# Designs tried in a protein design chat: VH-VL binders against Protein disulfide-isomerase A5 (PDIA5). Part 24

Target 1, 129 residues: Protein disulfide-isomerase A5 (PDIA5), of Homo sapiens (Human) (q14554r378to506)
Amino acid sequence: WMQNPEAPPPPEPTWEEQQTSVLHLVGDNFRETLKKKKHTLVMFYAPWCPHCKKVIPHFTATADAFKDDRKIACAAVDCVKDKNQDLCQQEAVKGYPTFHYYHYGKFAEKYDSDRTELGFTNYIRALRE
Key: E = the ipSAE of ESMFold2; O = the ipSAE of OpenDDE; V2 = 0.75 times the mean of E and O plus 0.25 times the DockQ between their complexes.

## First folded at step 9 (VH-VL; framework fv_cilgavimab)

Design y6 (from w4 with heavy chain D102T; at its last look DockQ between E and O 0.44; V2 from the best seeds 0.00; counts 0 for: pae E 15.3 > 2)
Fold by ESMFold2, look of step 9:
Structure y6 (fold): chain C 129 residues (1-129), chain A 121 residues (1-121), chain B 112 residues (1-112)
Amino acid sequence: as target 1 above (129 residues)
Amino acid sequence: EVQLVESGGGLVKPGGSLRLSCAASGFTFSDYWMSWVRQAPGKGLEWVGRIKSETDGGTTDYAAPVKGRFTISRDDSKNTLYLQMNSLKTEDTAVYYCTTDTYLIYGFDYWGQGTLVTVSS
Amino acid sequence: DIVMTQSPDSLAVSLGERATINCKSSQSVLYSSNNKNYLAWYQQKPGQPPKLLMYWASYRESGVPDRFSGSGSGAEFTLTISSLQAEDVAIYYCQQYYSTPTFGGGTKVEIK
């Protein structure tokens, strides 16, 4: 799965390169960034994972739905990046995608419900109540 | 980044009153429950009381030794927590700390440096 | 109120060796709806405020070295420092926040 250095670039930007409401995090800034938010739903993913690719539009739409609420973040961590491997081990990520809910940066629970925009938004709305 | 700074401590006679303040910065104060915790010189830690955020009802709870004598309040426009202490006793002599109170998750995660209250004749 | 009992009251440990601090609560502090123990550990060095080390019994606070670990469930808990360093000389407190917050009496850790 290594890229050929002379191959042409992909036709569109990666999810991280797209300028969406999703907060893309790395091991160096993960904890400090999450501490600023009352509620953060984090998607741990691999860019090559087909299940992740199917969920990305739903998670992105969820982030957009809450973009104006400064207490809420939808964040993503690419576990294939070398910089993030220690973080993904520390957070016990064993498969992709994995969704964790954090309250002011501290792990609260794993999200195991529907991986759709409606599933995510209903979950987050319940947290705001 | 997060700072909690207590003030208003000092020497007071038994039966007297004193008002402590805790100035908060580096976080959204109005979202947090806040607590006071005290420590008598050379002794352990003792929770004094808490106040909820306004969105969670703004109510207070107190430890038994201070009920009816101490009142916790907050001013979210000034990012300030208060402790009004009345009918002070020598047993109230302690360093008083303000803390952020996230009792469902962390307990007391951020602490100020404390302010000393001495109750003596 | 839930009474928290720490043992020992003081502990002298050689540098690089293991320190073990026990904490018992008078009733369970395990919250059934999320299966979390509402038990925290604090470190207090002379002249300083307490510092949160552990929450939910076994979760380390940000910036706490991994030589600190917490274990136990229900009513019996342990804080372990796997390899004592000079900067670990402090008083350590357990605290339950299942109900009205209460603290253990503290354990003073010193270098032998």
Scores: ipSAE 0.000, ipTM 0.549, lowest interface PAE 15.3, mean pLDDT 87
Fold by OpenDDE, look of step 9:
Structure y6 (fold): chain C 129 residues (1-129), chain A 121 residues (1-121), chain B 112 residues (1-112)
Amino acid sequence: as target 1 above (129 residues)
Amino acid sequence: EVQLVESGGGLVKPGGSLRLSCAASGFTFSDYWMSWVRQAPGKGLEWVGRIKSETDGGTTDYAAPVKGRFTISRDDSKNTLYLQMNSLKTEDTAVYYCTTDTYLIYGFDYWGQGTLVTVSS
Amino acid sequence: DIVMTQSPDSLAVSLGERATINCKSSQSVLYSSNNKNYLAWYQQKPGQPPKLLMYWASYRESGVPDRFSGSGSGAEFTLTISSLQAEDVAIYYCQQYYSTPTFGGGTKVEIK
């Protein structure tokens, strides 16, 4: 007389599984990819991080806003993946999320400002000037 | 992978001319400023000259010792940097490196293996 | 042109010990607008081209070990190898790119 528990809903697609304008990078292609872009804002994140989850939509929207600019990229690195742990350490990621700005692949500065679409967009626009 | 490959070095007499080439790959060459740096045998490093990206005007600058004799140019369609050396002097003897020169912001981050130019009678 | 002066000319350090190289510029290479020092450090091993170690005086280039650090501002700079390794034997150059690029004379680092 007990109803069978409803099968759990299929897992939501991960951020990297979603088709967005965000470049999901790993240790093997991180440097090469960044070198091809004049301006790259990189989000280092953990999928379980509540703050990361909150910012992801804003960052994704920002990436989409600049998708037609060949010189600009928004990228993300999942620091929880085994293959990315060394990369995140090398990039001095101490917490999540962390945002780094790279100029032609060279670390320029940490982004510690407004973590909204408007904030990211304004920052990137300022970089183009 | 970023690669810079210099060529064209060799033996030349004083007063002679030589043209060096630098083939670039693995990055968007046209976006980068490029420099030539030379190193005399057993000596230190000496900046030779620079060419900006076309977007930034494509202008050139030269070190005083080579100004008027050397000309830097680029062919973005071929991803190639050139150094035309005229009126060569013995003191121009050196290994010549091509380097990326990103907007005068980060120093010279990529270097070729260099090509040896020997000016001798 | 800005003159770069390195000291010492040569340095012998025991393995695992600290190596310190100094670089002085004849003029400040600090850009007031962005508060960055336009100073780079290079490592050159025999038969190889120079390799960028540090830019903006203290920013480590990718792949450079943590034992390398750069410090200083204005016209006085230091490259430090906290624990010298065998592979660190090389000539090190400082370079300013605040104006017309100029290099220091180099410092040869050897194992004692």
Scores: ipSAE 0.459, ipTM 0.835, lowest interface PAE 1.5, mean pLDDT 94
ESMFold2 (binder alone), look of step 9: mean pLDDT 93; pTM 0.948

Design y7 (from x1 with heavy chain S30E; at its last look DockQ between E and O 0.22; V2 from the best seeds 0.00; counts 0 for: placed apart)
Fold by OpenDDE, look of step 9:
Structure y7 (fold): chain C 129 residues (1-129), chain A 121 residues (1-121), chain B 112 residues (1-112)
Amino acid sequence: as target 1 above (129 residues)
Amino acid sequence: EVQLVESGGGLVKPGGSLRLSCAASGFTFEDYWMSWVRQAPGKGLEWVGRIKSETDGGTTDYAAPVKGRFTISRDDSKNTLYLQMNSLKTEDTAVYYCTTDDYFIYGFDYWGQGTLVTVSS
Amino acid sequence: DIVMTQSPDSLAVSLGERATINCKSSQSVLYSSNNKNYLAWYQQKPGQPPKLLMYWASYRESGVPDRFSGSGSGAEFTLTISSLQAEDVAIYYCQQYYSTPTFGGGTKVEIK
């Protein structure tokens, strides 16, 4: 009468494991990767962060919208990973999510506006002008 | 690693000509504006001129002291920046630096080691 | 062209002490559209090319120690080294890129 517990469903793939146009960066390749892009919007996040989870689809969609522009990138840094803690500190990340705009790898400004696909897209479009 | 290597400097007489080259590597050269900056011995820095990326029109701009005598050009296929210097004057004596140029954000971030141009009789 | 004026021409500071360099532009280099000051600071050590320290007046270039800071807006700017180190001996230049690039005359920083 004891039913065998169903095997837990396989864990959902992480954002990094999903096939998207978002560049998932780590401490070792952060600067080198950003330097190759004229405009990069970077999302610093924690996987457990509810606000991060809410924004990820919008950010991913934005990345896909600009995937054919070699000068533009949307990147993400998982600040919870041990190897990224120093990077997140160096980039003055105080909360999640945090969005920074980099110009050829140099910090330009913090993005503190509409965290929707339209918001991100409009911002990046304005950068190209 | 970003590298800028200037060459072509040397001794030249007043009225002479010289062509400097700057070999770039480690970044997407074609996307960058490039500038020349010079420094006379024991003196400060002086902007010489710039060339925009082809995407941004590829136009050039020059400092007043060199306008009409110097020409900046680029060969993106060779990742090379050039400075053609004609009608050289003694006051053109300087170390000439090749530098990346971001007019919109940060100015001049990467510099070469420079090449010395000496104009003397 | 915008004229950049630095002061002092030279500065001798004891190790561990604060060094302050001033830069004045003949006109404002503040861009109203983005509220950024198009002002950079460079460090040049003997026998070396200049190195970018600061851009947009107060943005520290990567790798630049925290003891370096930039401040100011409009036409008045300051570079501060909070605690001078031996390796900081150099000539420092301000530069505006609001219009046709122009440099200040430089400030030589030495150890007292």
Scores: ipSAE 0.783, ipTM 0.905, lowest interface PAE 0.7, mean pLDDT 95
Fold by ESMFold2, look of step 9:
Structure y7 (fold): chain C 129 residues (1-129), chain A 121 residues (1-121), chain B 112 residues (1-112)
Amino acid sequence: as target 1 above (129 residues)
Amino acid sequence: EVQLVESGGGLVKPGGSLRLSCAASGFTFEDYWMSWVRQAPGKGLEWVGRIKSETDGGTTDYAAPVKGRFTISRDDSKNTLYLQMNSLKTEDTAVYYCTTDDYFIYGFDYWGQGTLVTVSS
Amino acid sequence: DIVMTQSPDSLAVSLGERATINCKSSQSVLYSSNNKNYLAWYQQKPGQPPKLLMYWASYRESGVPDRFSGSGSGAEFTLTISSLQAEDVAIYYCQQYYSTPTFGGGTKVEIK
């Protein structure tokens, strides 16, 4: 199919628009979705944040590593979206990125270790089973 | 809102039997391990036993004083936990609490209001 | 079974003063894989069921005021109430969930 050669290139898809194993959540579905997962690591982020941009490939790879385990989710919340501002305030997000661990939708702790695929996967694999 | 409601407590003679129920709501009951914890009048808390989720094998564990006399079961279709108590002794007199048993993170994070079992001649 | 020993049995503290409750386990409750202590604290007010205060020794349950803090690792733990309030009058229990769950004997906290 012929693209219009005089038009600018289509914009790159956002992280949310990409087909990855990351669950992109909004205020309306956050709690409902997390209640169904034994373990969820949530990245609260802003798309313009340079530190967030550096972590996105690592967090995405972590999600892919656990894609076949129905009990585990890696989720992301864009705190700049209007729909998510109340959620990010309620979850006491004070900077970006912020990583929280939830167990069946209940907050357990803030993740403060290495922001690499290995750091994230080691954390999840060390959880009690 | 998580809610746990025990029922079935009452007065029973030594050697008798009693069955307690715990109705659960506000969470996905089938995913949770559940425990019974008891408290004799004026005394501390004592764990009685647990039942794991079906996903984690559905098995039970019991405290030594009740093993062989008490049986924990669950009906996930009714969101209900049960405690069958047989060969009751006077030292089984207590308020019995139903709890969520989060072995993984929180310990006993949600509790019912309790139901009183009195074992007396 | 891991035996949990609390001290003191009873504690009287003036309003606004610090209360400290000790808990010892007969074995370590530190899970080496995740470096978490499987030790919880519960508050029980008269006529009420117990309420979870702390999990993993030092993590506060949602809705628990900042004046409550937990510390310790391995086999020795403390619960501290930095400024005792009237509503803090209760019995406090430690409990390990590293293995077969067991509770401490409780510590009754009263206003002096």
Scores: ipSAE 0.676, ipTM 0.884, lowest interface PAE 1.5, mean pLDDT 94
ESMFold2 (binder alone), look of step 9: mean pLDDT 95; pTM 0.958
ESMFold2, look of step 11: ipSAE 0.674; ipTM 0.885
ESMFold2 (binder alone), look of step 11: mean pLDDT 95; pTM 0.959
OpenDDE, look of step 11: ipSAE 0.720; ipTM 0.889

Design y8 (from x1 with heavy chain D102T F104W; at its last look DockQ between E and O 0.03; V2 from the best seeds 0.00; counts 0 for: pae E 14.1 > 2, placed apart)
Fold by ESMFold2, look of step 9:
Structure y8 (fold): chain C 129 residues (1-129), chain A 121 residues (1-121), chain B 112 residues (1-112)
Amino acid sequence: as target 1 above (129 residues)
Amino acid sequence: EVQLVESGGGLVKPGGSLRLSCAASGFTFSDYWMSWVRQAPGKGLEWVGRIKSETDGGTTDYAAPVKGRFTISRDDSKNTLYLQMNSLKTEDTAVYYCTTDTYWIYGFDYWGQGTLVTVSS
Amino acid sequence: DIVMTQSPDSLAVSLGERATINCKSSQSVLYSSNNKNYLAWYQQKPGQPPKLLMYWASYRESGVPDRFSGSGSGAEFTLTISSLQAEDVAIYYCQQYYSTPTFGGGTKVEIK
């Protein structure tokens, strides 16, 4: 918003390219992937959004904290990609970042609490109960 | 249910001042950028200015005709957006709308009903 | 500032027929990094505030009927109402949000 929209992208690898524990989903595999997980917290984002950039390390650390629990996923959807536009519209994403909790692929609620590693991990631990 | 309600409009003489308020409900106000858009009677729409969320720096931008005269502020504890209008001109006569500003995707997605400001001798 | 020019200023269309509204920007509103056109369309019915119809030129806002579609890229855009209904009588505005937001002058749509 303070930056020129025509600016070149950063030279560093994108979040998706960094090979983290975060599941980077697209419209084609979103529903199938979520159905296989008891608990999924999904971050809908735009790569150029400064607030998204600030949260990415926290969400990535959260995904790493639960990497060994096969029933839990931390997933991300880049809403700027053409192949994800219909998905983000269908999920009523109005701003970035937006966090949704899904139970076996069914939308359960929007996550509106702290956007920190501690906030995310406390929320997910409460879901295990 | 998202709701935006403007208030504070009225009749004022040129050179005067007026403060508009926009009460927000039904969404997390502190996460949103907000804009003011105005419409002179019988005319089209004109963007007035914007304020970012605090997490995005809380800064403001203004259209050239109002820069230096108008000030946008917000109070997240009261879910309220403000427009302070100073040194008013007859050209500022309009209905003033507050809007949610998701400019990186939607533009202006939620709108209030508007409040009329009339600047006349 | 990017100047937005709409045409026509007004048009009258029979119920069930196609209405076409054009919008031209003085500069491209295509953001090269994501290939999105930062152009929105709004509908304003008499006595009401504007309502968002389309964003990113061709994406329909939630709850907007399928008869509304947007097309175009760069500097030239079109809003189409494929089968005009009585409730579609309104003024339609295009707006760029690539830079400092600016609106077109509006197009009044009436039933013939």
Scores: ipSAE 0.000, ipTM 0.577, lowest interface PAE 14.1, mean pLDDT 88
Fold by OpenDDE, look of step 9:
Structure y8 (fold): chain C 129 residues (1-129), chain A 121 residues (1-121), chain B 112 residues (1-112)
Amino acid sequence: as target 1 above (129 residues)
Amino acid sequence: EVQLVESGGGLVKPGGSLRLSCAASGFTFSDYWMSWVRQAPGKGLEWVGRIKSETDGGTTDYAAPVKGRFTISRDDSKNTLYLQMNSLKTEDTAVYYCTTDTYWIYGFDYWGQGTLVTVSS
Amino acid sequence: DIVMTQSPDSLAVSLGERATINCKSSQSVLYSSNNKNYLAWYQQKPGQPPKLLMYWASYRESGVPDRFSGSGSGAEFTLTISSLQAEDVAIYYCQQYYSTPTFGGGTKVEIK
């Protein structure tokens, strides 16, 4: 009469575990990676953040759209990881998600516009011109 | 890690020639503008010249004191920047630094350790 | 060429105190198209090459401590060290890259 509870489904893969064109960066390789790209849009996020979860698909799609351009990258930093806390502080991340644009690794500006695939894509396209 | 390593410095007589090299690593060298900056002993910094990336035309600019005597070139296949110095003068005595000139808009963000050029009779 | 003038030539400041370095350009280095000041600050310690501290007048280069800040616009600029540390002893240079790059004469910062 009492059925054994089914084992909980395996946890969904994290964003980092998914095969996407997004570069998942950490404190140790952040600067070196950015230096190799002319244009990098970086998403600073927390995995538990509802707003982050909503934007991740749009950001991922954007990354995939530019995957064939070696000079462009979309990157993400998990600010909840212990090893990334200093990095996020250094980059003046005050909330999640935060988007920064880096030009050859140099901080250029904060992206504070439309957080959709179209918004990100238009922004990056404008940077190439 | 970005590295810039200058070489070729040494002692030369006035009127002589010298060729400096700068070996670059840790970044996509071909994408960057590069500059030479020099510093006379105990003095300030002086921009010597610049070479743009090939995609931006690969053109060169020089400071007035070295124009016509110095030539900057690059070999992207070797990740190397060069400074050919002809008709050297005593006032050219300085430590010569190669620097990244990141698309001209961020100043000189990476510097080598420099190589000393001494022009003396 | 744009002439860069720094003041003072030398500065002695007690540990933990504020150090202020001024830089003036003979003409504005503000680029109207992007509203950025094409001015950099460098730190040079003895026996070492210069190190970039600030670009676009107020943007801190990676790895530069928060105690360093840049301010100003147009032709007047300031580098401030809010609390001078022993490792901050160096010569500091401003530089414009609005046109043909030119450097200020440098400011030697020492501990009082």
Scores: ipSAE 0.642, ipTM 0.873, lowest interface PAE 0.9, mean pLDDT 94
ESMFold2 (binder alone), look of step 9: mean pLDDT 94; pTM 0.951

## First folded at step 11 (VH-VL; framework fv_cilgavimab)

Design z1 (from y7 with heavy chain T55D; at its last look DockQ between E and O 0.34; V2 from the best seeds 0.64)
Fold by OpenDDE, look of step 11:
Structure z1 (fold): chain C 129 residues (1-129), chain A 121 residues (1-121), chain B 112 residues (1-112)
Amino acid sequence: as target 1 above (129 residues)
Amino acid sequence: EVQLVESGGGLVKPGGSLRLSCAASGFTFEDYWMSWVRQAPGKGLEWVGRIKSEDDGGTTDYAAPVKGRFTISRDDSKNTLYLQMNSLKTEDTAVYYCTTDDYFIYGFDYWGQGTLVTVSS
Amino acid sequence: DIVMTQSPDSLAVSLGERATINCKSSQSVLYSSNNKNYLAWYQQKPGQPPKLLMYWASYRESGVPDRFSGSGSGAEFTLTISSLQAEDVAIYYCQQYYSTPTFGGGTKVEIK
């Protein structure tokens, strides 16, 4: 009479587990990775953040749009991970999501504009000029 | 790790020539502007010249004191920066540093250890 | 070329005390388009190449202690070491990269 409960469906893959063009960075490879890219837009986020969840598809699409340009990268840092807390603090991340533009790994400015694919794409395109 | 290693320094007589090399590693050399900066013994820093990346035209600029005598070039296939110095003068005596050159955000972030050039009769 | 003038030429400060270095440019190095000051600070210890400390006048390079701070805008700038440490003994240079790069004459910082 007792049926074995079906195993719960496997959890949905995390953003990091998805095959995208977004570079998921951690504290120990953040600087060295960014140094190799002329232009990097970095998304500092928390997985539980509703606003982050909303923007992730747009940011991912943007990363894919520039995947063939070796000088451009879209990267993400999970600030909830213990190993990234120091990094997020050092980069003065005060809320989620936060977007920073880096030029060969050096902080240039905070991106505080349209958080859509079009917005990100236009911004990165302008950086190339 | 980014490394810049200068070589080719030494003793030369006034009017002589010398070629310095800078071997680069640990970064995409071909994408970077590069500069030479020199420092006379016990003196301050002096920018010598720069060369842009090929994508940005590969052009060179020089400081007035060395213009017409010094030539900067690069071989991206060898990750090497060069400084050809002709018609050397005693006032050219200095430690010569090769540096990365970020035209957008900062001046010079990575530096070699330098190579000493001594011009003396 | 833009002329950079540093003051003082040398500075002796007690350990734990504030060190202040001034830098003046012959013309403004503030870029109106992005409102950034194209001014860098370098630290050079004996027998070593210069090390980048600060860019855009007030942005600390990675790994630079927070006791170092840059301030100023236009043609007047200041590098401050809030609490001088023994390892801070060095010559400090300001440099503008608004146009053809030029350096200040340097300021030697020593322990009193």
Scores: ipSAE 0.819, ipTM 0.917, lowest interface PAE 0.7, mean pLDDT 95
Fold by ESMFold2, look of step 11:
Structure z1 (fold): chain C 129 residues (1-129), chain A 121 residues (1-121), chain B 112 residues (1-112)
Amino acid sequence: as target 1 above (129 residues)
Amino acid sequence: EVQLVESGGGLVKPGGSLRLSCAASGFTFEDYWMSWVRQAPGKGLEWVGRIKSEDDGGTTDYAAPVKGRFTISRDDSKNTLYLQMNSLKTEDTAVYYCTTDDYFIYGFDYWGQGTLVTVSS
Amino acid sequence: DIVMTQSPDSLAVSLGERATINCKSSQSVLYSSNNKNYLAWYQQKPGQPPKLLMYWASYRESGVPDRFSGSGSGAEFTLTISSLQAEDVAIYYCQQYYSTPTFGGGTKVEIK
């Protein structure tokens, strides 16, 4: 018969906590992880950025579309984390979001096309095989 | 750091055979296609042949002048590329380079220092 | 096989001046799926192996100075050195990797 005080709703999990197909990377594991993937799209982002928030569902869906292909990864780096500051500087990230394409860990080009699932998947599927 | 080191060059008589090796380090060798490129003294670059990764079929391709005489192979457990050269001719005299063969993006992005093969009587 | 033709065979350029090297392929090297030209440029200094300068015709390899630029599409390509430096004395090769790889004949660049 005793009622608990009204509790606030639980906070939603962060993108990293949602355990999607996206590889969430940090400075310590970025290079060795990318070296094992023929194709990696990396999203450099800030969690507070509205433009990043709009793209996250599209990038997450892209990662899911390629989850069964061991040669392909969709990865994300949170540039606000202190441990990622040097990495984001080394990769010349100037704004959020920034998308880079890597081939076996070597930077090839910046992705500048549509920030939609279709845009990302079309780019990956147009790569030479 | 990527390194490619060729060995096995030397002087050989026409009609003879040589086997070149290329020791690779600093990258995942089994994922890469590899090529041999040669350069006769004072001349330009000439592609000799390639071998694809196992994931891409493991097949070889050769330039017309060496087809049937040269065989490219690889041993992924030893990170080593090989070139078996048979029925050598004087026109095969060259420095032989091994290269990573990035068909997908970069072309020939990493090169060894080369090994000299001299075919002479 | 795709035949690659370079011009000129050699050129002499004053220090600080512009050097222009041309490359023509007998067939288009444009991959329509991704709109990339599978054309690379290499620099070879005396006694050294070749070094990759440009890939996809116009993309500069890491560590290559900004004075090097590539242009062109399809079957005609140009490598430009905007302000020639002493260390740029070398032979330059174009090479297609659209199909079975083939090289141009090379262009020797000298300081006048």
Scores: ipSAE 0.673, ipTM 0.881, lowest interface PAE 1.6, mean pLDDT 93
ESMFold2 (binder alone), look of step 11: mean pLDDT 95; pTM 0.959

